# VHH binders against q88v07, part 27

Target 1, 377 residues: q88v07
Amino acid sequence: MAQSIVEAPIRVDTSRKIIHVDMDAFYASIEEREHPAYKTQPLVIAHDPRQTGGRGVVTTANYVARQFGVHSAMPAAKALELCPTAVFKTPNFPLYREVSAQIHRIFHEYTEMIEPIAFDEAYLDVTTNKKHIHSAVELAHRLQQEIWHQTHLTCSTGISYNKFIAKLASDYRKPAGVTIVLPQDAEPFLLREPIEKFRGVGKKTVPKMHDLGIKTGQDLYAQSELDLIKQFGKLGYILYRRVRGSDDRPVEYLRERKSIGKERTFGPFLQSTTEVNTHLKAIAKLVAASMQSHQRHGKTLVLKLRYGDFVTITKRRTFGEFIPNDAALFEQYAEEIFEEVVDDHFNSGIRLLGITLTGLAPLAFENLTLPLYPNDN
Key: E = the ipSAE of ESMFold2; O = the ipSAE of OpenDDE; V2 = 0.75 times the mean of E and O plus 0.25 times the DockQ between their complexes.

## First folded at step 8 (VHH; framework vhh_7zox_3)

Design m5 (at its last look DockQ between E and O 0.01; V2 from the best seeds 0.00; counts 0 for: pae E 20.4 > 2, unsure alone 61.7 < 65, placed apart)
Fold by ESMFold2, look of step 8:
Structure m5 (fold): chain B 377 residues (1-377), chain A 124 residues (1-124)
Amino acid sequence: as target 1 above (377 residues)
Amino acid sequence: DVQLVESGGGLVQPGGSLRLSCVASGFTFSSYAMGWVRQAPGKGLEWVSDISSGGWTGYADSVKGRFAISRDNAKNTLYLQMNRLKPEDTAVYYCATGLSRYWDSPTLEYFDHAGQGTQVTVSS
C-alpha cells in the first residue's frame, strides 16, 4: 500500500525563456572602475587582516587575485597567505547597492518577472517581454550592452528554458559571456558538467558521490532514480530530474516574504539561561545572514520558545525604525525578550528556540522621515 | 508565513497503528518534497521518511515495510501511516520541508522548516 510499481514520466517543460544574469566579479569590478590602478593588482574585497589582527572574510576578489587561489567566503588571513601582495579594500556596500539598483532598473525595462538572488545576480523570465524582442539571445546582448553603457561593468548571461540550466550556462563563458542552451542541446551540456556544478552537491556530498563513481552529469544520469533517492534522499530525487533537464521552478517575482526566521530544536533540552543565550547567538547569526541574503530588513523581532512540556511562547518587539541586519543586535533583543517571558515551565527545559524578523521591506527602502509639510498620500 | 501543523500522535500499544497528519500553509505545497523526522527521548534527530513532489517515497531502514508516507496536494496535507509500532518508535515526530536555499540546520540536513511536533508513545 505504500509504494506503486507505476512511475510518472518526467515532464520537461521547454516553453519558457529564462535568463540568468551574473555580474562579473561585481564588487571588485566596481572598485576597479573607481580606481583603475586596481586592474593590474590582486584586489581582495575584505577588511585588511593586517589591521584587524587576522580577522575577516573575503567578500570577493578580482581576476588577478583569483589566480592565487583567493575566493569568496575564505578567511581574509588565508587570502593574505595565498597572495601576500594583495590589496585589501574594505567593502563599500552603499556604492554596490546603488550600482545594483541601477542594473535592476535596466532589467525592469524588459520584464517585471525578475527574481533577485544577490546584488550581482538575478533570474529573468523573458518568455514575453516589454520590448517585444523575439530572441532571448538578442535580449541578453541588449541587457549586457545597456549595463556596460550605463555602468562600464560587464556581466555574463545564461539562457535556457529553466533556472537550473540558465544558471549553469551563465558560468560557462566568463567574463562578458552569452551562453544559450537550447532544449536539444540540454542533454549533452548537462552530461559533461562536473557534479560539483549541480546545486545541492557541496563539500560534504562530493566525496560520497565520487566514492559511488559519480563525477559528471553522465555518471549521475546513469543512476536509477530509486538508487539516487536511497543514497541522497530528496537531493537524489532533485538531481535525477535536473540532469534530465527538468526544473519547473518559476522565476519568483511575486514572492512576498512576510517573515524571515530560523529555529532549532534540541535534544537534550536546554537547561540553563547560559545554554539558551549560546544558542540564541547562533540562531541570530543565521537569521542575520538570511536577512542579508534576501536583501530585506524588518521592523519586528519575534522570539519563539517551546518548553520540554510543549508549552510554547511567542513574543514580539516592534521598532519605529528598521532593525539593522546585525547578529549581535538580534541576539541582544532575543535575550531581552527571553528574560521578559521565561517562567516556571523552564523547569522542563527548552526544546525549541526561534528568532524571526517580520514587518519586512526591501533593503533599498531606508527609514523615512515625514515630509516638511503634511502629506497623506 | 510557513506553517506546518502535525497531529495524530498519541499512546498506542506495541503492534498498534497510528496515522499522523501535517497540514501545511504559506508555500506551494505541491511543488516541494515533504518529510518526517523524529526525536526519541535522549536521542538525536532521525530521518524517518520523505516523499517527493511527484510522489516518490523514501524510508529509513528501521521503518521500511511498517510505515507508509503519502500526501494529498488538494488538502495541503502530508500523512504518515505507522503500522506494527514498536517501543523504539516512541518519539516526537516532526513534519519537515526544505524551502530556503539560505538556511542551514544542524538537525535537518536538507530540511530547514519543521512543525511543532506530535508525540507518539508506544508502551504496554
Scores: ipSAE 0.000, ipTM 0.109, lowest interface PAE 20.4, mean pLDDT 81
Fold by OpenDDE, look of step 8:
Structure m5 (fold): chain B 377 residues (1-377), chain A 124 residues (1-124)
Amino acid sequence: as target 1 above (377 residues)
Amino acid sequence: DVQLVESGGGLVQPGGSLRLSCVASGFTFSSYAMGWVRQAPGKGLEWVSDISSGGWTGYADSVKGRFAISRDNAKNTLYLQMNRLKPEDTAVYYCATGLSRYWDSPTLEYFDHAGQGTQVTVSS
């Protein structure tokens, strides 16, 4: 008698009010605002492939260009092929950053619980908010209105009880849409979604999913947890819960973290430069990942070390430009600083190493080298 | 001030057709989603249809395949073509901005503005 492992029901927290805000064709919309003539033309935000020898990738496109099949991450040359009359506009990231900052200032008027995903996307936890607006829907409309009033740009919003569903909802009605998915609506909403829309299901995962007959949320729902874990590992575990409406991830609001860093304490103490470098490398990787997850880059790298005798050295190096979120660079700079500051106290060993980035600013799209989430690409 | 003025309502027989119009003013019409809601006698407001600024359209199940929403941004006008009208379609129809509805639900949670409405009566 195969004991039907009664899969314990997935607990779903429905207590939160989460808004996902997605600016509609953000970069293209900004360009259209600056140049109204673009509104009636296919506009592609990319370097013109005719000028770059066929090189370049589409950052985004306006809705006119999208009708020709142009989409983000498409080769620019392909976009030109699809739409020979397209206007190519080189990205103006400084402008986009400025506009993004303006939008975020608006968010802050309503809540401090803001998790930026990109210049054009953010999660807001509005369970409690500064305006004491009980209805998340009303709040979302006010946000859209305020954003329009100040920037003349539109956004779409998804409203639900967690980040996963809110994000899916925001994509449902574009542009300038508001989609509400209540807890009772979560299951039918998710079951109808193509598997490609599930976060974590990237281009490499989709074929495997399809081969297994998983094409929709409904198909996914029909899978056992064990089978999903066997086939997809941690992703399988996550997807089993997501399709059932569970997402316990908090909206991670960065208190204006003036700094992002990692420290490690050692026992036994480090006694060699080789050991120090090995651990700096590991710390640098963690910091880079953290910087990427928070979509920040910094201008200053700070090395902290504490010797066995408790003497502590903190040295900072400020760069003229933002440091790329590259673990190898962080490691290199940390090692360089270490070599500069190391002294006779090293004989007592090292009990603590830390790498911290300060002078933080939001990453531009061009600086996003690593996916925020594994397997999203 | 936002103004929405509906027109085109009237009395029709079952199976007949009407075309509603809504002229908008006081805001950038082309930038906003628009929609139609209706209120039947003794009932609450029901979502009928909406259209995004980009032309995305949605319809309540009760009107799907019979009604068509459209917009002319140059004229700041929203339209609702109503075909194969039924007695149950009898209601005051309102043009509205900033509609928020639940996923695949006819229940409205929020709207920013609505007009005075136009009466549609379907009766033999």
Scores: ipSAE 0.405, ipTM 0.732, lowest interface PAE 0.9, mean pLDDT 89
ESMFold2 (binder alone), look of step 8: mean pLDDT 81; pTM 0.834

Design m6 (at its last look DockQ between E and O 0.01; V2 from the best seeds 0.00; counts 0 for: pae E 9.4 > 2, placed apart)
Fold by OpenDDE, look of step 18:
Structure m6 (fold): chain B 377 residues (1-377), chain A 124 residues (1-124)
Amino acid sequence: as target 1 above (377 residues)
Amino acid sequence: DVQLVESGGGLVQPGGSLRLSCVASGFTFSSYVMGWVRQAPGKGLEWVSDISSGGWTGYADSVKGRFAISRDNAKNTLYLQMNRLKPEDTAVYYCATGLSRYYDSPTLEYFDHAGQGTQVTVSS
């Protein structure tokens, strides 16, 4: 008697409003903005293979170059072969990072629930938002408008009740599109999607799926959970749920630490400049380590000191550039500030010292090598 | 106040051409996605075409290869060149901003603003 394992109905949470934002051909678009002549030329963001001995990979390409078959993750030499008239532009990651940061600042005006995927992609949970906009669609349009106004760049947005569907939706009508997939439309939407668009299905998995007759969401839906697990392991488990519209993954938002710092309280109180410097050095080392661990750099160093009489001084020094994550430098700046602010209250000793960095920015956006789906950028 | 004023509609024979214009005022035209939607008698509002602030264009499958959307930001004007018109293209055409599209649906459920529309009639 084969106990019909009553497959427990997959619970689908439809209570959230998720926006996936995807910048359209992000790096190429930035380059086109900076140099409008590129708009009419095949533009490939990569090191010129003619200069590198045939080495290099395409980061992205503009629409013109894509017409020749150029796509992300393609060897640069192949791109040149496909498009001999292509203009190769070496990636300017500092610029791209800056633009990305501008976009993220815009996101933060609407919600703190932001999960960046790449410089050009992010999930936003806007179920509740700072603007008190009930309509996720309205919010998405406002975002697009604001992004354009500030950056002169376009983005596509997908709107749905979970991350998985929102991302698929954003890819559906590129460029500059707003695609909405409501809960009642999720199943039909997913069933029509090619299996290659399902997150987790990589280049190595596609052939296996095709061999099994799984080419679309519909084909995937027809598979039993057990069979998928047998064939694809954990991925099979996930895909079984995804194709049924289930994705319980939260938008993982890193609370942008507005500041990274360390402070120490002393007992007995510090009574000499030498002691202060010794402890500032130690604190600076800790702060530098923390900054490194969080992959952040800051523009402002803040020294906090509290005297024995509880008088507290907080002094900020802002620099024109990001401060290198160097403990010695933090110490130096802290000492300099201390010398500037120390007064007669020092006679009561120092109870507390603190060094804090503010104006934080990411050091390296983890190039999450998102598997460059050929159609993304 | 946002204003969108359409013009260029009329009666045309099958296979003919029309050029619609939309003059926008009351907002920063160059910063917005603009588009055309149409409503045929007894049908819902159908998305026809849109153009991003950056100049990227989209078309409904029914009009691809026949219609061309463009914009002149200096004139705050949106255009729709309609070639090889068919009787099924008969509708009131509206200029719109802030268009939202559902997947696999030409029916618009949301837009920010639309004009009063211009009648396009394709009839022999």
Scores: ipSAE 0.025, ipTM 0.404, lowest interface PAE 4.8, mean pLDDT 88
Fold by ESMFold2, look of step 8:
Structure m6 (fold): chain B 377 residues (1-377), chain A 124 residues (1-124)
Amino acid sequence: as target 1 above (377 residues)
Amino acid sequence: DVQLVESGGGLVQPGGSLRLSCVASGFTFSSYVMGWVRQAPGKGLEWVSDISSGGWTGYADSVKGRFAISRDNAKNTLYLQMNRLKPEDTAVYYCATGLSRYYDSPTLEYFDHAGQGTQVTVSS
């Protein structure tokens, strides 16, 4: 039995100005900046597989290493096989975080509508902007120039009316490119793209698409929506719209998670400051681990305590900088706040303690969740 | 009319498993994409998984590796095997079908029909 199908045109909203910023070979370019000799060597940012027994994953590689077929997410052992002369540099994540934070401060001078994707990648909605620059192309050039001036690193930018096309455009002329795709240019641009450039068309999907004769956006465009859904489900539904220049996804500058906290209840109630501090130490360790596992840091630490008589105190401290995800520091702040707020209700004991971090933002390590060894988190 | 009847929900402990079923009638089951959407308390609808008429399966990132969708076209039945359940999986789960020719949007535009739902509660 056929379902009733109402045919209506796909709407393409062209009112927005979206910039995708992609730092050129970010980790490797930072290391080349620090040690220029790396620029003429194949450089792979990963733990050396000769020292790990063949374990580890490539985070990124410089241009020289890429000529040998080395790429991100590849096993480090495979990278060594492809390029035996490669220099393996252990990632310096504190440095990369610092540079990423510097770049994001530059973004904030132009807009607050920033969606970080990774240390090296973000979407900016600049439909309106804080500097009242009318041209998104001019804005992208100023961003590139300011990033170069402050960091001596290059980036590639793509500009269009939605996230999908902006992302594709940023890859068009790397390194150091600025590519704009105006609404009237979108269809020719999309039709020429290899299918693997379309988000969601990855290692599992590409072979099946190629088997069906779908190698480019033009081939994808020629497919009916029903056929794409039959073959690829929701991905087919989405790709039908993407290849027609439709992507209404907003730049997501809001965090999904507003706070991260841990709390414990006690029976018997805690009766001494020594007991309280012992448990604050344990809770601080749990919160620090949770902040790290969610790849977040926060500017505000909140202590919650509840007395045996159910009187509850919640007190916040907001800091000028993000609080390091250090259990000892969380414990110290929580103990300081406890001392500030504890009162005679403590005679009834403490039935609940909690530590919560709020004012959250991503750590500059968004793509570093892969375990490198069995005993690493 | 199209009818989708879910079953298999219930209360389970974290780390537990459930298998949801959905019996379909009123349309040619084998010809259409089938899927699951869920609604957690106080939240909007979330697409969970689908399986195309051609056999392609898709999963939301939040459930990938833990849930497995399947279909039995001879019995007009859709299944969702849910393993390693978390409190965050607590929701009403709806069996759904359809297609949409209109704009990327919430999963309901992708699906035209849904059942009454079955409650899944994951709690200690």
Scores: ipSAE 0.150, ipTM 0.691, lowest interface PAE 5.3, mean pLDDT 84
ESMFold2 (binder alone), look of step 8: mean pLDDT 83; pTM 0.849
OpenDDE, look of step 8: ipSAE 0.012; ipTM 0.300
ESMFold2, look of step 18: ipSAE 0.011; ipTM 0.455
ESMFold2 (binder alone), look of step 18: mean pLDDT 83; pTM 0.853

## First folded at step 9 (VHH; framework vhh_7zox_3)

Design n1 (at its last look DockQ between E and O 0.01; V2 from the best seeds 0.00; counts 0 for: pae E 16.3 > 2, unsure alone 64.8 < 65, placed apart)
Fold by ESMFold2, look of step 9:
Structure n1 (fold): chain B 377 residues (1-377), chain A 124 residues (1-124)
Amino acid sequence: as target 1 above (377 residues)
Amino acid sequence: DVQLVESGGGLVQPGGSLRLSCVASGFTFSRYAMGWVRQAPGKGLEWVSDISSGGWTGYADSVKGRFAISRDNAKNTLYLQMNRLKPEDTAVYYCATGLVRYYDSPTTEYFDHAGQGTQVTVSS
């Protein structure tokens, strides 16, 4: 037959028990708890666009509002258009932080291997746990019950042998879901998923994948590794492994600083490259100062931009050596990336710019010139 | 429960020194980055310093060269040595842990646990 030589398949480690916890409509649920009348109304957590001249973005919306098509990161003006009867509530971030802290204290009763992603989202590695619970499903149910008991909030959990599948599983049944994907079920589960669900496949990438006939995990699985790398670079390398159920990333429970960045939103929107460069200069100065005060340097610079029509682009450039903590260099690289990615959406203006350094390492290691342990002999 | 208990604050004259302590319990102290944040009267929170699980330190420009953060993993205790204090250093100082970073919108940093704080007042 046609397969005369087959390279060895990717090996998949299935020994871990990973839970992804995702709080159900977190900000909105907290506001519903504080004011129960919101439970029967469409509620949008954002500054009221009627007060901002049509500006602002949705942080989250309750399930009533979601039925009208409202979602996070959507323009608040669009949310008002989709659901004119929606109640807009300004975010109370101090309250949301307090509730998140309460939830994390509950996590610590079960495991110390916790990687927080957001106020409302975390990975737990429960391969071993402090309560000696053998079943990850039982542990997930206990977490949900304790969170509800202490906060009156629900969460959805996904359980699998790696972070990628656990994250996908947590979205499978909402609200208050517990979904497990066992190793034997992983491939069928992944092959059915739309490509939009795969990490790194964003709004810029989806059209290119669709043009190549890649709409699902099945289509992605059928692609050769070399073709994916040619078309998508490192993302292609990663996706080839993810669709085959391979993700060996650990739960990052030793919480070290992974990135340093700053972003700004604009009203009025930036309309020219000169305005963009002026603000990139200011942001670069803040990031360089922050990098230096944390005594870090990084190998990767990331530009984030969002157009007035809410199209968002994030693009990074990785260097072979650490980037000096020089505001002029950060500005230069950010401007170069901006020119590379900017397109006709600039007609709607720029509402957000951000610069982030990642691939961090300490500065002090590179500056050591003295023996610190003279009695090794 | 995670508990962070700060102590060592007080009234000190300009140019003086204080050493803040933070005793931690309810988690594996040696595996977490720790930090100090402060809040002056009528102002927002300001990051002061942090220290990784491996002992690598960072400082705000306003305190670099005057403050020294350290940790004693055997005693589950975080320290902040504050020298050459200025009236501008007057604030409630909070011990913090559980560094959180939003990886998409927004990319802000915060600690998810903080103590109740200890008052530092620099005046004569």
Scores: ipSAE 0.000, ipTM 0.262, lowest interface PAE 16.3, mean pLDDT 83
Fold by OpenDDE, look of step 9:
Structure n1 (fold): chain B 377 residues (1-377), chain A 124 residues (1-124)
Amino acid sequence: as target 1 above (377 residues)
Amino acid sequence: DVQLVESGGGLVQPGGSLRLSCVASGFTFSRYAMGWVRQAPGKGLEWVSDISSGGWTGYADSVKGRFAISRDNAKNTLYLQMNRLKPEDTAVYYCATGLVRYYDSPTTEYFDHAGQGTQVTVSS
């Protein structure tokens, strides 16, 4: 009699109000603002492949160009093929950064609990906010209006009780959308989503999912935790909980903490999880060595990754105790965080990885482990 | 091209019943959530009910317990059984795809696709 291990119900915290803000075609919209003539033309933010010998990748495109099938991370040459009349505009990152900063200033008027994901994306925890607005929906509308008023740019918002669902919601109705997923709506919402929309399910995972008959949230929900872990490892563990509406990740807001970390930039971009893990291992070793050399230990490990399309994710994990200065441990935690944060932007590859320890304190006990790695001066 | 064709609307007395149908074409019906929205005279679009690809249903509070949404994937058809109809249920009912809780912008259409609608009038 196979005791049906009644899987303990997953605890879901629904107490928070989270807004994911996503600027609509951010770079392209800025360019359209600066040059209104672009509004009626297919605009591709990329180096002109005609000038680069066919090299380049699309950062983003306006909605006109998207109608021709142009999308982010597409080769610029392909974009030209799809849309021969497209205007190619070289990215102006200084301008984009400035506009992003302006938008973030607006965010700060509402809450200090801001987690930037990219220039054009952020999580806001507005459970408690500076404006004392009870309705997250009202707050989102005000935010959109303020952004429009100050920048003449639109954003879409996703509103829910956790980061995972809020992000999915913001992508649901673009541009200038406000999508709300209440706790009671979470299950239906997640069940109807294609598996490709689930964070961590990339191009390499989708075929395997499909082969297993997992095409939607509904299909995913039907899987046992053990089966998912068996097939997908840590990702399986995460997905089992996500499809059930669970995401306990807090909105991480920057506290000024002294940190020790290492970053690596890649050329060519990393395209596989295997490559990512390999490099995380290497970075972890460097960080461990650095921590040891500085005779410090930290309570928080931060993973930073930047995709080929320049979307940057910074995720922190804080532990109740100081993390031992162990490269293997740093690697493990970094990999775990990576699996939690990786999304469809992975299709553009990874151009930067970084591991940083924060919440630093002096090591009380000199574990004299001799620095295996020479101090790169 | 995605097409949604509603039918089954009409005039009914308070307390009466109607069954709406929506025939979908141009996409893989079974893979998408479907739903009903309505627009009463002088009002904006209101979410009524939805059903996921997996059969999970949701209802607006105003119709909960009175309306029942269902789907037949073999027929690419969405249904809305409306019982105990009230005058306040008078509206044009639209079949739509991809329904979630949303707030409408005057300048933004939030539905990827909707039908032409069917008129439901509840009057004594």
Scores: ipSAE 0.039, ipTM 0.387, lowest interface PAE 2.6, mean pLDDT 88
ESMFold2 (binder alone), look of step 9: mean pLDDT 81; pTM 0.829

